# Designs tried in a protein design chat: miniprotein binders against q8wxe9r568to878. Part 7

Target 1, 311 residues: q8wxe9r568to878
Amino acid sequence: EEEITVDVRDEFSGIVSKGDNQILQHHVLTRIHILSFLSGLAECRLGLNDILVKGNEIVLRQDIMPTTTTKWIKLHECRFHGCVDEDVFHNSRVILFNPLDACRFELMRFRTVFAEKTLPFTLRTATSVNGAEVEVQSWLRMSTGFSANRDPLTQVPCENVMIRYPVPSEWVKNFRRESVLGEKSLKAKVNRGASFGSTSVSGSEPVMRVTLGTAKYEHAFNSIVWRINRLPDKNSASGHPHCFFCHLELGSDREVPSRFANHVNVEFSMPTTSASKASVRSISVEDKTDVRKWVNYSAHYSYQVALGSIW

## First folded at step 3 (miniprotein)

Design Ta4
Fold by ESMFold2-Fast, scan of step 3:
Structure Ta4 (fold): chain B 311 residues (1-311), chain A 81 residues (1-81)
Amino acid sequence: as target 1 above (311 residues)
Amino acid sequence: SKYRLTIKAEDKPGVLAKILEALAKYGVDIESLIVEHDEERGVATIIIWVRVESEEQLEKLLEELRKIPGVLSVEVEKLES
């Protein structure tokens, strides 16, 4: 029965450059959730790789947890659940708390800096306009500079990858289909078997081609959404990029706004990883020696890739 | 008995495979394995929690791990269990 689980979740947000995806702005928010089943008054202490305790860390060997990093990090703007003794933290940097019984709750959150030099992959996008014809093409490459990509045996996937291309409201009609019930449904054709050199467009329907995953217009996002379940795939090591292509023929060049999308939105998750390199170094429970202790890590990425104007 | 091994190695393909091969050769039980890459220094830190049946097997394992090309250091700590 005596058990405590610590979930460390990082949320990366930011803006990266058009070509090589240099990080222009970023924020990393770390949230720590606790779920415990502990009898009696359970006074707990959580030890993080907080740079301010480096060299002064006092931990019993039995309390040491498996770590994902040897790095020490700065914790900014720490905010705590009411069960944490904040005065103890401000005076000694010790995270001292009495957890809620049998309830998953957020113990704390803080901000830090992205620990990597680069993101797990780069997305390069080019747009072109010729009269009433609009083309968008993206190239996705895995980054060898990202630490989790370097060793194939320990490589962690990017999961549920979503790349969203905002569509001007004027263009939504080109993705809509009249349903048999009189309501319009949104649909676009995707042909993954077609050569990117093939321009066989019948009528005004958008042509979309992807070399991996699926792409379609999704009204919930007002965007064309390119979805990939997992990266890298078997072909990522070949050196060839994963590609997205969209060709759209509008009724008139007047339907092309003077300002198109300024950015492409990228979103994905990485299990068992940390964007901040925040690590649980120790977990102690006062007057209890036989406690099952678990730590889980995850990172969620959501950022904008800047685009140049096509006008 | 439980032990924590901290291995620093060159961040090269195949080094982790050789480390795991050595662990399998000596029949140690791997309870947990964490790898952290230091891109700037080109070094990987491999932390392995193991259960061993004898101190003699642990000593032979540590000797073999230190001989693997690309391994820079091996540290060991005994844990409660």
Scores: ipSAE 0.000, ipTM 0.092, lowest interface PAE 23.4, mean pLDDT 76

Design Ta5
Fold by ESMFold2-Fast, scan of step 3:
Structure Ta5 (fold): chain B 311 residues (1-311), chain A 81 residues (1-81)
Amino acid sequence: as target 1 above (311 residues)
Amino acid sequence: SKYRLKIEAEDKPGVLAKIWEALSKYGVDIETLVVEHDEERGVAKIVIFVEVESEEQLEKLLEELRKIPGVLSVEVKKLES
């Protein structure tokens, strides 16, 4: 019954270049959540791979947690829950706290730098315009630099991949309304107002095709959303890129904005991994020896990829 | 002249190989090619943007594509050149 769980969650955000996805700007925010079931007043101590304690770390054998990395990291802009004794942290870098019983809460957050040089995959996007015809195509390729020398099918997966292409407000009328809050119908209404031989009505509905996953317009994001449940896929091992294609016929070239969206949004999660390389080195609970200790790691990535043109 | 071809075919290596052979045989310039796999239905939906030298070249290509066993449909649309 005596148990404490530490969840280390990384959030990567940034901007990458078109084509090769060079990291132009990035931020990594780490949040540490605690969920404990401990009897009485339970004073706890958490030790991280904080560079400022490298070479002078002192921990009891019973408190040592399995190491996930050999790296030591800089913790920037640390912010703590009120249950943390910040004076102890400032003096010794030890995170001393009395957790809320049976309540999952954020113990602390801090910023770090991204520990890798490349992201798990690259997304190349090209947009072309010819009169009232608009085409968008993306090529997604797993990066061999992310986990060098690893089989793509055996590395930790990217899950719930979501690639969002912002749709100009003028084009929304050309997409079927598939969902409304509270409406679960996936059968979109046929475009009404279109009649045989009428030139005063908008062109045909967009053609969207993907080689993996699904793509559709989603009102919640004001975007065409390409969704992939898991990467790498069987085809990633063969070196084939995963492709997204959209072809849109507008009713007039006046419906084409003079400036398109500057970027495509990419979002996904990686279980059991860390973008920051933050690692829990020790967990202690005062005057308790039979405590079950768990540490979970996850990373969420959300970034912008610059758009390119094929014309 | 530029065209968009939409092909629906049985998702089998032999069928897809014959489609690629037909495109190669008639020497069309492929600008964009996308294949969507529908594993539940066992079909592949193929969108190809091509440039052809003549209407006759396109007509012969479409005729050969429609004769391939396992090709379910072929739709063509002319784009502004």
Scores: ipSAE 0.000, ipTM 0.086, lowest interface PAE 24.1, mean pLDDT 74

Design Ta6
Fold by ESMFold2-Fast, scan of step 3:
Structure Ta6 (fold): chain B 311 residues (1-311), chain A 81 residues (1-81)
Amino acid sequence: as target 1 above (311 residues)
Amino acid sequence: SKYRLTIKAEDKPGVLLKIMEALLKYGVDIEELLVYHDEERGVAKIVIYVEVESEEQLEKLLEELRKIPGVLSVEVEKLES
């Protein structure tokens, strides 16, 4: 009955270098959402690992939450929902608020500096153009420089990994159109001389191979999309990279556009605030005890890996 | 439906304004906008997170953006809503 849930979500965006994925530009935005079911007028206080309260925090034992980190972080550009008493925050760094009943809302957001030196994995990509033939190959390796990758016992997965290779609009015709399978199509396929296919101009069918996950052209992204459900996997421990390979044979070398894509888009989630290291230290509800308190953490990473040419 | 737009444009006065005008014209809800400047090449990369009511609205927006002088490329990525 008496319950409050705090969702802390990091959003990492940026650009990394072609070879070793050095972070060239980054932004880390943390959003905190509240969903509460509390009776009466509920005045709540949220405590974060805010460096400005280190050594000065006043927290009742009953309000202490399990922490995911020993780090204290700098909060930049804090912005609050109207239910937060901003004067209290500016004077004491206390996040004091009266939550909306039974409604999930964004309590606050802030920016931080990326808390790691490297991203969870590196993606190295090589592109080769020889006449009308185009090849793209990527090598994915887990980064030992990322803190969650150092100890297998505390390892946190990268989930729903999506690596997108933008395809020039001129090349879309080379990707086979899905055909609807029907009774007549099945019978005709058994017969010698049956021909089924998309209306495409020229070029052979693209060859796409991956050692982990799946890869195909997805029109919603105008990209070849390499999908991996979870990293690391068993083969990550051997030190061998996970590979993506794509071979396209265009009808003419004139179909290679001058504005060829020179970056790869990488997107994935982690069930932690690995980008900011933001952590909820305390949750209090005025004049209430035995409130059920939940904290959920997540991070979404979305960044571009440079291919070493003008983008 | 949520999308991420990545626009590469000449880093010249007025180009970003014309991009913003197109977004406003098509009634797109902008959740976040990030601009990366490449001063050496005179190019800016503009990343916009938008919420769109229909794919038709998105297609018209993309067409308008690609017609703006100084816009070099426009890429779109569909996000989980």
Scores: ipSAE 0.000, ipTM 0.078, lowest interface PAE 25.5, mean pLDDT 76

Design Tb1
Fold by ESMFold2-Fast, scan of step 3:
Structure Tb1 (fold): chain B 311 residues (1-311), chain A 81 residues (1-81)
Amino acid sequence: as target 1 above (311 residues)
Amino acid sequence: SKYRLRIKAEDKPGVLLKIYEALSKYGVDIESLYVLHDEERGVAVIEITVEVESEEQLEKLLEELRKIPGVLSVEVEKLES
């Protein structure tokens, strides 16, 4: 069976503002992976919506792929696998290659500009420190300005949403997962005999609540991690924000650093979408007319949301 | 049984924490919690969907919530199962 699969994967990275999440800095990296099962010498040609071929595109009807956009885009900093004839690309913009059989490999990568003005959702965070008490609250709202959110019938979910709140090293001991039995037991005994005031080991444990998903301290990230499997949920249409709340009582004011985190990290994926609007326009295989051709799109987002003053 | 609680409260530090403490104290299962902020008036409307084991548990929770300083009103609606 003769077939070729092209995976177009976008990676969005950036920094957004506190409050309205305006994009302050960004870049989009597109990676194209090939997996083929082709017999013989399989010389292949890939056609993208490269602005430099607009108006000069010559493609056989059998090689045309369904398009995902009418836009033509600029490809910056193109880098290729050794199987690509780079001289052909520089002279004619044709991506000519001989694929590795039965092996998934990265054919090429390039940089583009983010095609949207807003991200799929906004995250507002308020942090307060009052003596030994620390309170963090976030509000998450779906963005009506993001194109995939405009029509409910064609809406694509944000999957595996991970919102990470970096935890200062001084606070790590206060999370249950990082408490050792001996240390916690000793602290309880010392506090029980203390003449300076009443404190308990349980009183220093964080209170975390979320309206959707789960939240816990995860040592692998040195962060409190709020996880949501899928957005939007059924209640997003009501206009109510999804909330994260954390309250922590430290043992003393001396355990409060001069600054909390200056950002929170947001990460998620969107299947069948493109952040770059890169589109495969054609796939051809020389001297073969009965080839099954597949194109898959996905976008992964990873960015920082800026925070303001904490006191 | 499932109930929807609508809590109107002053949007001040610690009020939401005290609401969470009350919910935790009575062991109710929180299915969803949404907060609408009215920054101009300095109030927040908190909508919570909870699963309770008994009517008695719900009554005690409602009394506790109404006693929290900064809570202006608590409304309750029974949901179909």
Scores: ipSAE 0.000, ipTM 0.111, lowest interface PAE 22.7, mean pLDDT 75

Design Tb2
Fold by ESMFold2-Fast, scan of step 3:
Structure Tb2 (fold): chain B 311 residues (1-311), chain A 81 residues (1-81)
Amino acid sequence: as target 1 above (311 residues)
Amino acid sequence: SKYRLKIKAEDKPGVLMKILEALSKYGVDIESLTVIHDEERGVAVIYIKVEVESEEQLEKLLEELRKIPGVLSVEVEKLES
């Protein structure tokens, strides 16, 4: 019945360049959450792959967790929950704590450096404005520079991918969520009550095309949102781009806004992976040997892709 | 020598932990670990790149992995040095 779960969650945020998605600015924040069901007043010790203990780590065999990486990392700006003995950490780098019973809480957080040179995929976007006509097109390619993408057998999926193109609400009407397999044009459809003798009085309908996933305007984000459940797709061949296309006509008497979006927002999760390469090396519970120990890893990415000036 | 393991298992927390414990007990370094969840089927495919000291060590590890309740299959591929 004794059990402790350690959740290691990385949050990547940053800004990447327009063409090749070079990382221009980034932050990686690691949060460690604990959920424990332990009898009595349990004193726990957590060991990370902290570079400052490399070569000096002393851990009982029963407390060793499987190694998930050979890397040792620098922990910056460590902040701890009140249950952690910070004096012990500053003197010995040992994370010593008495966990809250049956309550999931954040034990600590720290900042690290992103462990890769590139992100898991690149997004190249071209936007053109010609009079009252606006076109947006994106090409998404999996990055061979991201280490987990080089071998299909070790490839890590990107899940719940959300690409947001900020646009004024007046530019976008009658957009619907539509899923497309292959390269296919989709037209927004307006549902009307019964109408007799009516004809279309508007110009060309907005055209949305996606080769994978769905796209629609979402008011919550003031954006056209391209959603993809998982990358790479099970049927996709390496190197083939996934495409998004949108065409809008604003009408001859409308002023095109002087400012368009400066950035496209990209967000996704990678389960069982680490952006920081932070790893739990040991977990001990004082005076207990039959404790079930779980460690879960996840990374969440949220960043801006520069779009540049388009007029 | 380096090897790639492909383990298909029931998507339950205890199964993954026992797999990782077996790797640790046999002194195997994990170079990379990837888990792909299939939520609708309740299974996970675990890809592990490992470095072993001997082929005998690998053989004993594979036997232990196949005995873990919830492990459905274990495939192994030798990687070039």
Scores: ipSAE 0.000, ipTM 0.072, lowest interface PAE 26.1, mean pLDDT 74

Design Tb3
Fold by ESMFold2-Fast, scan of step 3:
Structure Tb3 (fold): chain B 311 residues (1-311), chain A 81 residues (1-81)
Amino acid sequence: as target 1 above (311 residues)
Amino acid sequence: SKYRLRIEAEDKPGVLLKIFEALSKYGVDIESLVVFHDEERGVAAIWITVEVESEEQLEKLLEELRKIPGVLSVEVEKLES
């Protein structure tokens, strides 16, 4: 009956370099949402791994929450819902609030510095042009530098991976159903440990091949979209790169824009706060016992990978 | 037996497709595939680990790969078991 749920969501956005995916620009935004079912006028206190309370933290054992990290973080540009006593926060760093009953709301948001040196995987992409022919190939490898990838006991998956290659609208008519069928056939062979193959295609239809997931043109994004449900896969664990290959034959009446393949968009989710390392250390509710306390973590990544110029 | 193929090829459209077509034609099992691009030279280094059923199959594959226009070199290394 008496319960409070704290949802901690990281949002990573940025731009990374081609090849090694060095982070060139980034933003990490953390949002904390509360959903509570508490009777009466409930005063709540939330404790984060805020660097400014390191060494001075006072928490009752009954209020301690399981943590995902030993790291302490700096909170930048904190913004609070009106139910938070900001004076208490500025003076003591305590997040003191009276929650809205039975309503999910954003308690606060803040920015942090990305806690990792690298992203969970790297995407290397090459493009080349010869007359009216365009080839794009990407190689996806799990990054050994990302903390969740180093220890099998703490490995966390990347879910609903979406890699988008922008396609000029004038090229849309070149995308046909047969390329999707070919992709499915290739994926089936790879998954069974059979020989990796390609197919010959007559005419100007795009040839698209992926070793994991699916790829097709999706009008909603004006892009070729490579989708992978979950990483790492069994083949990722063996150290094999996952590949995307696309061959386009354009008509002589089409211009090849220099902006095509300048950037690809990468998007995925993780059930963790690895981007910020934000962690809920304590939750207390004044004058209430036996409150059920839940903390959920998630991180959403959305960034651009730079590509070389078309040659 | 397992072998590592090291292919250096011109980084041009169609060359990689022809390489994959040759691999498919000879029906070898591909265990890993890695490509590195050298932008200054305009070439790609392609490393493929394959398992073949016979030495004859491997020899024919190597000859076919070396005949592809745009393929500059093909080196082979036998992996120890």
Scores: ipSAE 0.000, ipTM 0.178, lowest interface PAE 19.5, mean pLDDT 75

Design Tc1
Fold by ESMFold2-Fast, scan of step 3:
Structure Tc1 (fold): chain B 311 residues (1-311), chain A 81 residues (1-81)
Amino acid sequence: as target 1 above (311 residues)
Amino acid sequence: SKYTLVIEAKDKPGVLAKITEALSKYGVDIESLTVEHDEERGVAKIKITVEVESEEQLAKLYEELAKIPGVLSVIVEKLES
């Protein structure tokens, strides 16, 4: 059985504004991986929705792949695996290559621009520092301006959402309860009747509450990490924002750094989607017509949300 | 409607004849035909301007061209009216 699989993975990185999460700067890196099981030395040709070949595509009907977009995109800073004939690409824009046998490898990477006006959700964060007490509150709301969110029938989830709040090194001791001689109660006085659906303060100080997912200090990131497996929440009937609350009481004002963290980090993935709108238009294998061809798309997002400093 | 077909094919005897036979079979009118040879690569680039009666006729022609031994690629462009 002859088979070739093309994985198109987009990586979005950037910085968004406080409040509205407007994109202040961004980069989209697209990586294309190949995994093939082809007999003999198979010469392959890959066609993308490269704006420079619009109207001049060299495609046999049998080589046409289903596409998720009608857009044509600019490819910037293309870099290729050694199996690609770069002279052919520079002269004709054809991605011509002899794949590595039975090994998943990165065929190429390139930079593009983000194809959406907004990100899949917004995160608004308020931070309050009063003496030795620190409070952080976040509100997460799905963005109706993001294309994959407009139609519930075609909505694609944000998976493995991770929101990280950097913790100054001086505060790490407050998150390692077992390392403190004797227990000090860090019971926060919260407004009566304030209720959150979940807490994850197991083995840690401070007081944390979330309405969806879990939150705890994670040493690997030197951060409080709010984790949500899937957005939007399939069990939620409300359009209300999801909330994170953290209250920390430090031993003294001297434990509050003069330069507190000015951002939170947001990371998640979206299967079967593209941030670049890069699309595989054709796949051909020289002298072979009965090749099974697959294309998979995924997007990973990793960005900083700016916070206002009150210092 | 008028279309330009740009065909890249192995430069072997009979390939051009089979391309012309396919065009005749589907009743398209050939308005121009040019052939550019790359003897070092053994490839011919054939540019044909045709008039077709329907997109279905064009689709059948495209499929028939793809079956011809030695045809490597086909570009189809609609001429502006």
Scores: ipSAE 0.000, ipTM 0.105, lowest interface PAE 22.2, mean pLDDT 76

Design Tc2
Fold by ESMFold2-Fast, scan of step 3:
Structure Tc2 (fold): chain B 311 residues (1-311), chain A 81 residues (1-81)
Amino acid sequence: as target 1 above (311 residues)
Amino acid sequence: SKYTLVIYAEDKPGVLAKITEALSKYGVDIESLTVEHDEERGVAKIRIKVEVESEEQLQKLMEELAKIPGVLSVLVEKLES
């Protein structure tokens, strides 16, 4: 059986504003991985929607791959695996390579710009500090302006959503588990139906509430982490915000640092989508027909929401 | 089968005529033809929807189009049906 699989993975990094999450800084790194099962010596050609080949592309019927975009993109800072003939690329923009047999490897990577005007959702955060009392609330809304969200019937989910609120080092003790036996334990509790401005009836214990997913202090990140498996929620109407609430009572107002963390970290994955709009236009295998060809797309997002202060 | 040819050519008299003559020589049916002008670069973008009887015929056509003086590049892709 002759087969080649091309995985196109985008990694979005950036900084967005508070409130409407306008993109302030960003970059996208695209990685292309190959996994092939091809007999003999196989010379392959990969065609991308590279702006520098627009109008110069020659693609035969058997080599054409389905595309999800009409856009042509600039490829910056291309880096290739040793199996790629880089001289051919620099002279003609052709990605010519002999793949490693039965081994998934990174063929190439490049940088481009984010193809969307907005991110898949917005995160708005409000904070209040009164003496030794600190409250934080976030509201998460799906963005209808994001291309994969335009039609609810064809909407692509954000998976493994992780929203991290950095905790000042002075406050880590408030999240440590304690017992009369000297054990360490988490003091944070997660409750659903949270709202900002609610007074904690638990006194000095940290109170965390979420309307979707879970939230707890995670030592590995030195952060309170709000985790959501999938957005949008299958049983929730679009347009409803998902909420996170945290109330913390410190031992004194002297434990409130003069400088707080100025951002919230957001991370998630989207299957079958592209942040770059990088598209495989053609796959050719020299002297072979009847090759099974697959292209998969995915995007991973990791960015900061600039808030001026979280706590 | 149906294909879209996208031809970039020098925007000067006679080049389009030579392109259509080559299409006629190869006996391809033209469904539509549009021309866009890039006055800044002196280049014309010619989009032609054609029907060919074989991929071999398409290859020969593209080779002949590329040989025409004033033709800068030839792009082809299959039309979805």
Scores: ipSAE 0.000, ipTM 0.064, lowest interface PAE 23.4, mean pLDDT 77

Design Tc3
Fold by ESMFold2-Fast, scan of step 3:
Structure Tc3 (fold): chain B 311 residues (1-311), chain A 81 residues (1-81)
Amino acid sequence: as target 1 above (311 residues)
Amino acid sequence: SKYSLAIWAEDKPGVLAKITEALSKYGVDIESLTVEHDEERGVAKIKITVEVESEEQLLKLLEELLKIPGVLSVFVEKLES
């Protein structure tokens, strides 16, 4: 019955360079949610790995949570739910609160810096234009510089990877007639007796190929969306790049041009990880012993990969 | 019928050898072959123009190429005047 769950969720946002995906701009937002089932009036105290309490931390053994990192971090722009005593935080850096009963709510949020030097993978994209024909290819490689990728035994997956290639509104007509799904897109077209490189009228349907996952035009995003359920896969371990390829034939070379986006959007989640390295060091509940305490971590990444030039 | 194949593969000599072996095995006539190297990513784009007797022959060739270790993707375009 006596239980409290703390969910620490990080959101990474930013812009990375073309090619090696160096972080050019970023921010990390951490949100902490509470769900508790505690009898009576329950005054709770949450302790984070706040650099300002390093060396001055005082907690009871029963309140200590498992260590997830040795890092101490700076908390910027802290904002709190009304149930938090902000004066206690400013004085002692302790988060003192009376939780809402049996209701999941956001206790606080803050900003910090990204704890890694690199992202979990790199995405390099090349575009070519020949008259009215547009070709786009991306290469995805797992980054050896990302800490979770260095030891296969402790490697954490990137889940629900979504790579979006914005499509100019004028090109949308080319995608309404055909949607290609999965690694077998080229084989599927050949099996159906499709003519490749032949134009029955002014244009032809786009050809899309991926070596992992699926790719199709998705109107909700006005983009070609490459989806991968989980990285790394078996081939990632051998250092092989995962590839996306798209060939589009437009009705005229006048349609090619200056309206194409100068970036690709990348999103994914990593369970049991933290982009901020924010860590719950202690949880206490006043006048209660044997409270069941849970802490869950997750990170969501959403960033733009620069293409450098439009073409 | 003539087709243009664009094969993306690991930039290794052994991979190219296996690709040409597959083409030979399926009795495909090679009209042109060019290789574009991407040293940074260790990937090569192999452009081959082939003449096939049937779409069935092409399908079997594509299946064989995709089974070769180090072949990442194959793009096919039919050539018409």
Scores: ipSAE 0.000, ipTM 0.127, lowest interface PAE 22.9, mean pLDDT 76

Design Tc4
Fold by ESMFold2-Fast, scan of step 3:
Structure Tc4 (fold): chain B 311 residues (1-311), chain A 81 residues (1-81)
Amino acid sequence: as target 1 above (311 residues)
Amino acid sequence: SKYVLYIEAEDKPGVLAKITEALSKYGVDIESLTVEHDEERGVAKITIKVEVESEEQLLKLMEELAKIPGVLSVTVLKLES
């Protein structure tokens, strides 16, 4: 059957400030993958919202794809698969290619700038040290400044959220006492009148509590990992933060490092949105008008959040 | 089985009604629908979140949507449920 699928996948990476998560550094890498099932020799043309072709597009109605944005973007550091005619691109900005049949391949990649002012949520973290006792608390709030969060009808979830708290090497021994086969996910109910830091700890095993998802030490990351399947949460009041709490009692105050980890790592996917605002404007297949055309957008976010010093 | 349909259509009377008739004809569950008007281009940008029983149902729906006079393009965005 005559079909072409275009996957537009964005990777956001960066560093954000403590508290309000202002973007301090960022990179957005866009990869475009093709999977096609086309008979005969198939010459294809891909049209993006490339600022350099704005106002000069010539596209047949049948080739027009719904746009996900009104923005026109700059494509930086474009790199192409060997099936792309790079001379045509350099001369006319047209992405002309002959796809590999029946195998998924990366047609091209390029760098862009992040198109939003803010990230989908903010993570504020505070660390407290008192003698040999260490407490870490995080508050997660959905950001109303992120475009996809403003309208419930068009809201796209953040999926497979992973927040990693690097564990200093001096503390790793305290987490080894957890049974790998018998590890329990920690879930906590929000206590309206109580401080999260009021949990008493006996012995030296770490105490971890979350109001949503699960948290445990994961050796593969050398980190405490807070996992949340989907944000925003179906059952939470929209204004309330989701919380993570960890209390650890070290053997002595000598085991407390002079500084805790510099950053908390945040990672998640958004399957129907674009970090770059890269948009497929047209897809054409030479001498064919009955081709099924599919465009999938996904964004993966991976960034560092500075740790807070205020508690 | 959840998808987001992104439709660009001429901002003319009756086009949105024909689009919703097509969704109803194919028995698709609509979870949300939003319309943005681009007055300078004369285009309506329609975002519809749907649940379908099969990919074949989705293919037939997109085929019918593309045949509606005034519909410029139809794109499907996959959404994991």
Scores: ipSAE 0.000, ipTM 0.117, lowest interface PAE 22.5, mean pLDDT 75

